# Ledger of designs, part 31: VH-VL binders against LON peptidase N-terminal domain and RING finger protein 1 (LONRF1)

Target 1, 211 residues: LON peptidase N-terminal domain and RING finger protein 1 (LONRF1), of Homo sapiens (Human) (q17rb8r558to768)
Amino acid sequence: TAELSHLTKNVPIFVCTMAYPTVPCPLHVFEPRYRLMIRRSIQTGTKQFGMCVSDTQNSFADYGCMLQIRNVHFLPDGRSVVDTVGGKRFRVLKRGMKDGYCTADIEYLEDVKVENEDEIKNLRELHDLVYSQACSWFQNLRDRFRSQILQHFGSMPEREENLQAAPNGPAWCWWLLAVLPVDPRYQLSVLSMKSLKERLTKIQHILTYFS
Below, E stands for the ipSAE of ESMFold2; O stands for the ipSAE of ESMFold2 at other seeds; V2 stands for 0.75 times the mean of E and O plus 0.25 times the DockQ between their complexes.

## First folded at step 13 (VH-VL; framework fv_umesolerbart)

Design k_d9e (from j0 with heavy chain D105E; at its last look DockQ between E and O 0.94; V2 from the best seeds 0.83)
Fold by ESMFold2, look of step 13:
Structure k_d9e (fold): chain C 211 residues (1-211), chain A 123 residues (1-123), chain B 107 residues (1-107)
Amino acid sequence: as target 1 above (211 residues)
Amino acid sequence: EVQLVESGGDLVQPGGSLRLSCAASGFTFSSYSMHWVRQAPGKGLEWVSFISSSGSNIYYADSVKGRFTISRDNAKKSLYLQMTSLRAEDTAVYYCAREGYVPGERTEWFDPWGQGTLVTVSS
Amino acid sequence: EIVMTQSPATLSVSPGERATLSCRASQSVSSNLAWYQQKPGQAPRRLIYGASTRATGIPARFSGSGSGTEFTLTISSLQSEDFAIYYCQQYNYWPLTFGGGTKVEIK
């Protein structure tokens, strides 16, 4: 499975919506090109494909997220319900096409670890502040909207003891970006960040805007 | 301080081989894509080769394809260019270059550059 | 392959005056264009990326503009240290390509 998670050449790209690490991304697939792409992913055993939003300058955005197929249900009419979850983030190096669907050569993105002790302390302080702001925002949400978020996205992920252990940083950051009605340009910018401090700072600005 | 230091440039006969090295320091080498760029004496800049951060994607300029091999060793924070079948037109200063980082944008610009290492191909 | 054409090849300008350097791409490169300065015996130095964004530490007298196929580097009030060769580079398509350079000289 580890070998398959290193797919980086001619990666199949689903051009549709924003996906984030650790966040479920359920899909209803009806287009013949994407039905083919998903069947190939299952048949070859890779069980992964990239997700990117569309782009007016190019066919799709320069950044995306791999989706891991958890389950697929084939409907009688040939459509598929595909249960996926976000994996590694990537940037697009070079675009291609295969049998009507997009492909890309990609480079995976990981956060750069902060090693200075004072900077680690400051990072923890920032994290705890922004996490508290996110919790406050969620608790002050009207009950109807909170219930809809829980149904579609699940619970906010719990705090992680080591902020820098995961390559993408804390999962709650990605959950929050998925549930907030933020501008796509902000979403792509945050998706591409290699610094947890940058990501937390941007999330803080977004939360302040919605307060 | 972010630094790139090239080595291995030399005088070589046509048809010969050389291996260039680039030692990186002051940044997380494994997080960045890397390039080689060359400049013939008194001439402009020419992109030569690209290697992605993991080493899994590699691109070459047509002028060197099949003759040059880029590689990296992330544990040693080192970038390499193996050159074979050298020609007079390969005579240049060879620069090691780190690819950029800007959230949400394309990043295939270069900062920093190394000091360069001179390769001379002459009989 | 995208051909980058710089003009003029040599620009003679008096100190304190304005220099305007042109870079043209054979196809649209959007705003994915960088400018570099190179002095004799030195590696290139990044001035501008994204067509118009100055790199950290680059003086405000350097400005970039343009998109698509037409780009300009402007140096207001030229200083003695600005006499150098300037290169544009597109990064929208592979292979990455540079212009031929514009040498800025003392008039």
Scores: ipSAE 0.764, ipTM 0.889, lowest interface PAE 1.2, mean pLDDT 92
Fold by ESMFold2 at other seeds, look of step 13:
Structure k_d9e (fold): chain C 211 residues (1-211), chain A 123 residues (1-123), chain B 107 residues (1-107)
Amino acid sequence: as target 1 above (211 residues)
Amino acid sequence: EVQLVESGGDLVQPGGSLRLSCAASGFTFSSYSMHWVRQAPGKGLEWVSFISSSGSNIYYADSVKGRFTISRDNAKKSLYLQMTSLRAEDTAVYYCAREGYVPGERTEWFDPWGQGTLVTVSS
Amino acid sequence: EIVMTQSPATLSVSPGERATLSCRASQSVSSNLAWYQQKPGQAPRRLIYGASTRATGIPARFSGSGSGTEFTLTISSLQSEDFAIYYCQQYNYWPLTFGGGTKVEIK
């Protein structure tokens, strides 16, 4: 078991795509800087790096997701195939650079649990409604689109009995955000949310638009 | 109601030490980054120090680096500033400030502020 | 370190009139700028964040604009409670820095 929860300073950042907790993120790595970054993460035993999308003003976005390396295959042509899955979400505090790749000091994000019984009841009602909408949307997709989603992302995760058990909330929410064609600004907004209610409300609005 | 209450301000001689405390209530303290900001009498505002929500990242203004130590105790919902090697120019009202939260944006603005606690460094 | 310059240092304005406060950054801070109001003996109060977004509970007569290096706080139809010192603050770079303040006082 690597030293996962203590990595918060000078975290290596892969600047490429949006990543989400629990969602697989397979990568083909060909740039020397990123090959070096990944080699170092394996050699040090951390086996993880941050993923952020690019930003016109700051080189990369202020929010991202850690990717946990599950497997690396080095190809003869110099590329690496890196099998990763999303872990903890984070906020960028301060940017840096090391040997051609970006780094950051980061702050991990977790959902704030709702403790009031009336609020928990309302949250459960919202969750069940939005989950039903998501299931309907997925079932009503044309076969070609459903097949593409299944191939690239796998099946929609099953609903969870305790929707506040995981620090990032239900896994199905992140799967859905990964497969929906949403504006990148909305993707970053949702990634940064510390409220499951906010996230479910945003997802509901997105699903209503597509239905 | 979100509240921050500072305490520990006092009259201290140059070279002395002092520990400031800030008690937080009405919000999930462990979910927010925290700051100290100071204001010399009749002067403007100066950012002093930052501590991330878990305590894992800490930043200081150059004017206090090496002399002041920020810390937090999330179980006690408390923020601290240990000051040493105090100088006359450290005389100020010291504010405890909570960092903001807005999805998708930078959040290093302050709301709320505490009432402030006066530190006077004088012979 | 980003230097924030506020002008004018003092504004004398009659109640009901418009006040325009300027804040300049020594380099671009994007839209990562906040405005605060401070009355004597009180802690600062947040008015604006993100250069132009009013904080919850702030009256519509307060508006912020600008990006990059030049920012403006406008107070339309000044009320008696608006006479105070106003500070801008950038949060694009560490260390966080404030302007020197603009005192808005009754004419």
Scores: ipSAE 0.823, ipTM 0.911, lowest interface PAE 0.9, mean pLDDT 92
ESMFold2 (binder alone), look of step 13: mean pLDDT 94; pTM 0.960

Design k_h13k (from j0 with heavy chain T28K; at its last look DockQ between E and O 0.87; V2 from the best seeds 0.79)
Fold by ESMFold2 at other seeds, look of step 13:
Structure k_h13k (fold): chain C 211 residues (1-211), chain A 123 residues (1-123), chain B 107 residues (1-107)
Amino acid sequence: as target 1 above (211 residues)
Amino acid sequence: EVQLVESGGDLVQPGGSLRLSCAASGFKFSSYSMHWVRQAPGKGLEWVSFISSSGSNIYYADSVKGRFTISRDNAKKSLYLQMTSLRAEDTAVYYCAREGYVPGDRTEWFDPWGQGTLVTVSS
Amino acid sequence: EIVMTQSPATLSVSPGERATLSCRASQSVSSNLAWYQQKPGQAPRRLIYGASTRATGIPARFSGSGSGTEFTLTISSLQSEDFAIYYCQQYNYWPLTFGGGTKVEIK
């Protein structure tokens, strides 16, 4: 049901890890509150919930990513194996609680497209430079780490011909953020950006640190 | 170049109705949450209402809840405030305000503001 | 609702002097605090957001500090154009709330 794919009020929030658009997020869920939350998402047909990291001042961070449920298996021992993929990014407006799990009113985020021809050219040049830098970083990893990334996340997505076609920008950016060992504050900052130029610039800074 | 222009302020009787409009230009209106903020003559600022960028979440100050309705038309780049059951204490300059943008942080500060439109509720 | 208390209500200052304006929140608002300047007959103008980050185009003589419940706006060398009313605003909780204002007047 297409009408149910755009939730913005009292959205159930799983407080655990960073999630990113297009990136698989497999979950092994044992807590009764989250098992209940997931069952409700399936029963209502929404098949989505928000993922946010914890926050020391609040119950969870001000930004997150929706996870789309692809498969769920409820095991006899009370655990759930949940296969998800990242969808839309969001900003938390107001926090709530339901039956032990967090909820939020949210506002979805998407990139603001650059339309000036010279600016598009500059964006493409930056994109190609940072993509090459990311590929170099990945190729220069120790074989063990590279193999682990390939097994768990797959290959880096190919560069896209129209880098502004997707509302969240190129998939490879999110793949890279998922595999890079960076501070959650940097991750949240990039997740919240509405500018592909800002995101690429931040990613370049991170990659330069690891060079 | 970013501009917010309010209109629709007028003199009305208590219990009357009025619709305020705000025309936006110079930015991608559909990407920003919007607010109404009011200021009674000689008084401070009071937040009135919020509408999210898509229009899916709406909040009101308790003083106006049930009487005022905020809405937006992203195709027309316009924000509205429908006011009903107006009272003398609703007399104020009403400002249209764009919510901010800061990666990673909360954004519920206002920039820019419109120049305001005066609503006077008097018999 | 978070009550924002500004002090003093009125501050008389000579040009070139330092002005210090205080804003107190009834409970912690983290660093989610903005400052605005308003001149007669004009809309408010944003000076500071995030408690201490100066908005683009705001002169360096304006600085903000504080977190939690106590916040300060400092104007290091008052210019003639700085005589106005200043408001703080918290944005950590709904409803959003403003302080009552501090009027900065020429001495």
Scores: ipSAE 0.764, ipTM 0.888, lowest interface PAE 1.2, mean pLDDT 92
Fold by ESMFold2, look of step 13:
Structure k_h13k (fold): chain C 211 residues (1-211), chain A 123 residues (1-123), chain B 107 residues (1-107)
Amino acid sequence: as target 1 above (211 residues)
Amino acid sequence: EVQLVESGGDLVQPGGSLRLSCAASGFKFSSYSMHWVRQAPGKGLEWVSFISSSGSNIYYADSVKGRFTISRDNAKKSLYLQMTSLRAEDTAVYYCAREGYVPGDRTEWFDPWGQGTLVTVSS
Amino acid sequence: EIVMTQSPATLSVSPGERATLSCRASQSVSSNLAWYQQKPGQAPRRLIYGASTRATGIPARFSGSGSGTEFTLTISSLQSEDFAIYYCQQYNYWPLTFGGGTKVEIK
């Protein structure tokens, strides 16, 4: 449709929490403006909207993640239970408003693939080191914390053979970022990265801090 | 070496048309938003136009809106500016500029700039 | 549209001395402010972004400060290659806008 051809212009924005690629983001929608927004996304067939955290200066952050709607349950009182999963990351170009909810023109972000053979080797070494650190951190958590994570987020995604196959890099990176209680500015920084090396380096710093 | 090279600047009469080109090298062109910025002789800098990395979003300065068209060809690593209905005040050196990258912050600063190409509009 | 006002228009300074350049925005641009240096016949060169972050390869004698509406570029000990025109640019709002420039001349 015409709506699909303009997914980068006037994209509806849910201003709430941080979302990450591949990570489920279940929502309970009760505000009239967001009920309208969700209804429109279903009716137009786009079945997605942007998620951004709030920002004091600009109403919402300069970076976010698209949420893809998997299921919607409409309740008798008009509330919605919305099952979503994170998709493409984006940068906000220009802000707008429509019928009480925020909109944005956006630019999608993807990792820049490393082509140099020596750099690919270094990236694999870094990845394996940081993945091992993440596994150790998770296995060394107290049972209460590990159980809570497993219940709400599921298991840590398996190591991927091809580190650069997915446009957003390995899924386990995003799972880990969703699980860790880090500062929002730091979360936005990592979300916006186009370099897997830089993302792995920042994750390594986080893991070092918590261990 | 990251490099931008503009071409197509010329002497044109008022009301005329001209197409500028910018050849990019040394970076993944398809991953960056691009801009045109101009500078009239002896004057300051003026932002002209923006095109997102995919080409899906385009913005223009009010002074050129409706007369200039920005476009890109990611396969050819090239940026273009089609200018029509040219006026004397469009006389300037036109720079091709790559938008920045910095995680977490706004990125609409320019690095690198091309060498510039001179457009002169005079009767 | 955000108007960027630079002062002074021309600054005469002796080599080895300190230069202080001012840039004022007509409304808050947060820290989304860049500084450029331009020499005759050349393209601008980025010095500072984010109001205070030096670009890679820029000498430590260049420093930026400020936020909101008032910004400063300081060159702590002018070198012969620093005599140029300096521009500030905001990138908080569309359209992107530049200041009118400050020409730094040898006294």
Scores: ipSAE 0.770, ipTM 0.889, lowest interface PAE 1.2, mean pLDDT 92
ESMFold2 (binder alone), look of step 13: mean pLDDT 94; pTM 0.955

Design k_h28k (from j0 with heavy chain I58K; at its last look DockQ between E and O 0.86; V2 from the best seeds 0.80)
Fold by ESMFold2, look of step 13:
Structure k_h28k (fold): chain C 211 residues (1-211), chain A 123 residues (1-123), chain B 107 residues (1-107)
Amino acid sequence: as target 1 above (211 residues)
Amino acid sequence: EVQLVESGGDLVQPGGSLRLSCAASGFTFSSYSMHWVRQAPGKGLEWVSFISSSGSNKYYADSVKGRFTISRDNAKKSLYLQMTSLRAEDTAVYYCAREGYVPGDRTEWFDPWGQGTLVTVSS
Amino acid sequence: EIVMTQSPATLSVSPGERATLSCRASQSVSSNLAWYQQKPGQAPRRLIYGASTRATGIPARFSGSGSGTEFTLTISSLQSEDFAIYYCQQYNYWPLTFGGGTKVEIK
């Protein structure tokens, strides 16, 4: 239901890795606190929790991404494999704790759509340029690295006809950010952006660094 | 042009009620968290209340908790403050303020501010 | 609740001189500090956020520094339009809190 899929208060937070909209995030769970957290999310029907990286100044970063639980596989050794996919991005408002795991009040983030025709034109030009750079980078990878990416993440999503249709912008941007080996500070900056232009510009700079 | 325009300030008796409004224009209102900040005559600034962009989370200063209610209507690009059980110490200019935006960092600073609306609580 | 203490309460400075305003937090607020300028009869105007980042359109003579509990606003060459009250504000913890202000006036 809408109330189950639109959590904003006391949201359970898994403090581990970066997650991105539309990108699968398989998890291996062995810690009792996270087993409890995931069990609760399934039993209450919410089937989601927030993912944030750790932070030196706070217990976890000020931005994160919701993960939707698709399946849970219990292993004989006591671990669980949790199949998730990234959903909405969020900003942390207030931090909390429940039964050993972190919680947060959050505010969801979406891209601000542009309507100015010249700005839309410039955005399409930038998008096509950066998409071409991303494709070239991926196609010029050594075969072993390309195969590893394909195995874990799948193919780069195709460009979308309407760049502003999705609330988080084109899926290929998030796929690319997930496969590139960048520092958490760059990842958090891009995750928090409400502008597709800003995101494309940052991705372009990252691709230039790796070229 | 980004603008915030407050209205609804008035002279009211102790124990009375008022509803303040703030009309927003020139930006995507639904993508920003909003605040009320007040300033008693000749005094400093005091944060009053916060509402998240969707309206799902609301926070209040202890001095107004239980008496003031913040709300927003994103379709009308409007922010509200319902005040009840007003006291002399609530006398102030009330500012509507938009919360900031900066990728990767905390954003609970204010830009822009409205010009304010005066609430006077006296008999 | 984080208490923000500003000093001095009043600062008398000649035009063209340097003004230095202090702001102290009762516990660390990291770099989550903003500075505002307020002229008589006007709403506050944001100068600095993130302790040291100037807002768009703010003259280069304004600079902020500090982290943790101690912060400084410096006006390197005071202009006639800079005579105002200046407030610091922390945004690391709820509730958000302001300092008591520093009035900068002409000597």
Scores: ipSAE 0.818, ipTM 0.911, lowest interface PAE 1.0, mean pLDDT 92
Fold by ESMFold2 at other seeds, look of step 13:
Parts: sequence; C-alpha cells; structure tokens
Structure k_h28k (fold): chain C 211 residues (1-211), chain A 123 residues (1-123), chain B 107 residues (1-107)
Amino acid sequence: as target 1 above (211 residues)
Amino acid sequence: EVQLVESGGDLVQPGGSLRLSCAASGFTFSSYSMHWVRQAPGKGLEWVSFISSSGSNKYYADSVKGRFTISRDNAKKSLYLQMTSLRAEDTAVYYCAREGYVPGDRTEWFDPWGQGTLVTVSS
Amino acid sequence: EIVMTQSPATLSVSPGERATLSCRASQSVSSNLAWYQQKPGQAPRRLIYGASTRATGIPARFSGSGSGTEFTLTISSLQSEDFAIYYCQQYNYWPLTFGGGTKVEIK
C-alpha cells in the first residue's frame, strides 16, 4: 500500500556500505540478524530497508539510501544473495534497535528546485561541463578498469533533458559516485546534498583530483 | 529573505487550550524540519517539539507530551502548535524555528527563529 | 536527557577584552553543539554550529571549540554590541537541550 511504500518510522537499517539512488547494490548476507531483517521485509510486503555505512560513534552514519529488494537467492552454505537497487535518500532522525539489527526514524531528502531563469541556465552550463568531464574520465580509464565498471554497474546513464525532474537529480551523478574511489566522508556529503549545483560542484572537484 | 512569523499567543486560564501558528516565507518550507522552542519570562530556552519535513515524524519534550500537538500544512507554508490542558508553567514566549541544513552532518540547530508569541497561563 | 551546564552565569567584561564562556554536557555530544546570542526583547541568533563552525555573517571575533563534553565560546575582542546572553545547545540526542545561559555584561 502507499503507507508501506513511505516508511519513515523504525525503518530497518542494514549497516554495511554506501548506496545511491538508481544504483544496483547486490549483497551477500550470512548474519542471522540481517537474514531475519530481510525475511521480515518480504513477509510484510515492504520489500525495502535502509542502507548506511558504519560510524565509529553512532553505529551507523546520519545519512543513507533505501534499498528496494528485487530478488533473494538462498545458498547451501548459509549465505543469501540479495539483489537490490537504490531508491530514496534519507537523513537519520533517531536510532533504535530490533532483534540485533539497527532501526531508524528517517526523513527523506529531495533536491530543492532552482526556478530563476538565469540560475537554471547557469546550472545547465555547469551540468554539461561536469558531464563532459565525467565522460572524459571514463573514456580515459585503462581498459581493465572500464570493463570492471561496465560489468558491475553498467554504462553511464544518458544525460537527461530536464535536470530537475527527478527528486534526486540526474541518475548519472549517482552512477559516477558509485564507481569513483572516494572516501566515505565525501560520499556521505554528496548523498545528503539538497542542491544539484552543490552536488555538481563537488563531483567536479573530485574528478579534477583524479585527473 | 527567510522569515517566520508566529501568531496566536494569548492569555488563557489553566486547563485551557490555544493554537499557535507560524507563517513561513522565503524558502522551500516542505524541505525543512521545523521546531517550537519556548522561553519562560526571565528564564532560558526550552525545546518543545519537532516535526519532520513531510510531517511523518513528530517528537515532544516530556513536559508537553500528551498535551501539545505539532502539525504542518506544506501547501500553506504553515506550522502549528495545538496546546491543551495548559498549566502555569507553560507561560512563555513561543518561537517557531527552522532546522538547519549541513551536508553530511546533523542539522538540529535553529536558523532562523521567529519573533515569538507570548502565551500567558494564569493560575 | 542530556544536561547542558553553562558557566559562569554572569561574566563582567570590559569592551576590547576577551570573553570565554564554558558549556559542559552530561555525556558526549560529539561536535553536535550550537551557540546562540540573545539580546533583550529579541529572538536568539545562531553564532556557531558543529561546535566550531561560524555561521555566515558572524564576525571572526566569535570562535567555538571543544568536542565530547567540554565546549568553549570565545569572543576575542568584545564589542559594545556583544553584551547579551549566550546559550549552548546540543543536538546529538533527543530531546534537544540548551544550557542555562551566560550573561555577558559590561564591567
């Protein structure tokens, strides 16, 4: 139902890796607590859980991304392969615990639209520049690294005509962040941004660092 | 310019009810969590209540739980505090406050604050 | 609930002098601490967030430091407009809590 698809209270949290909107996140699960968490998500029909990286002070980071469960495959050795894809970004409001796994009350994040015509033009110009930089970076990768990215993540999403149509902004930005070898702190910062301009600027700086 | 304007403060009797309003302008109201903070005359600041940007999560100070209800109308860019079973200790200036924004970090600090509206509960 | 203790309650300082305000949390709040200034008849104004990050438009004479349980607001050269009450506020745990305030007044 609509209520089940808009989880915001006591959301189950998988504490593992960084997830991004639209990006596949395949998981190997063997811990009983996470097997239970995933089974409950399927049983209740929500088929969603939050993904957050660990944090030394608070168990898990203050920002994360919902994962949508696509398939679960059980292996004889006690592991499960869980195919997921990233959905909505969120901020953690309040932490909890249930049967060994973390939970959270959350607030979903989406971009604030720029409406001024001159600012939209400037945003388009910045977007096109950074997109070109990303394409150049990807094409100039050594063949083995490019092949690994294509195999695991697929090709870079096409640029979008309406930069602000999606609540999370252009999909290619998230694909790029998923494939770039950046520190989790930078990843969390970009994940949490509500400004496409701010996100593009940060991505540009990251790309320049790797040039 | 970002602006918050409270209204609805009044003199009420103990046990009475009152509804406070806060009109927001100059920012995308639906993108921000909102708070009420109060200050008794001559005293310090006390956090009262929180509502998430969508309205789906609400938190209250123990001193007001069960008596106060926070709500918001994102279409009208308005925040509300419904107060019931008012007590003398609820006498205060009530501030509407916007929660902060900082990529990557916690944001539960306040900027801006409204001018405040005075609630007086006589005993 | 996290108790925030500010000291001193009142600080008498001459213009041009340094003022040092203390804030202690009853348990670690990491760097999730803000400082506010409040003048008579006005709403509070945010000075510092993240323990040490100066808000946009706040003069450089204001600085914050500390983490965990001990925090300090320093005004390096007090101006006449700086005489006010200062509050610290933690935002690491619910409920959000403020210190009792430090009034900075003219000596």
Scores: ipSAE 0.831, ipTM 0.914, lowest interface PAE 0.9, mean pLDDT 92
ESMFold2 (binder alone), look of step 13: mean pLDDT 94; pTM 0.958
ESMFold2, look of step 14: ipSAE 0.741; ipTM 0.875
ESMFold2 (binder alone), look of step 14: mean pLDDT 94; pTM 0.957
ESMFold2 at other seeds, look of step 14: ipSAE 0.815; ipTM 0.907

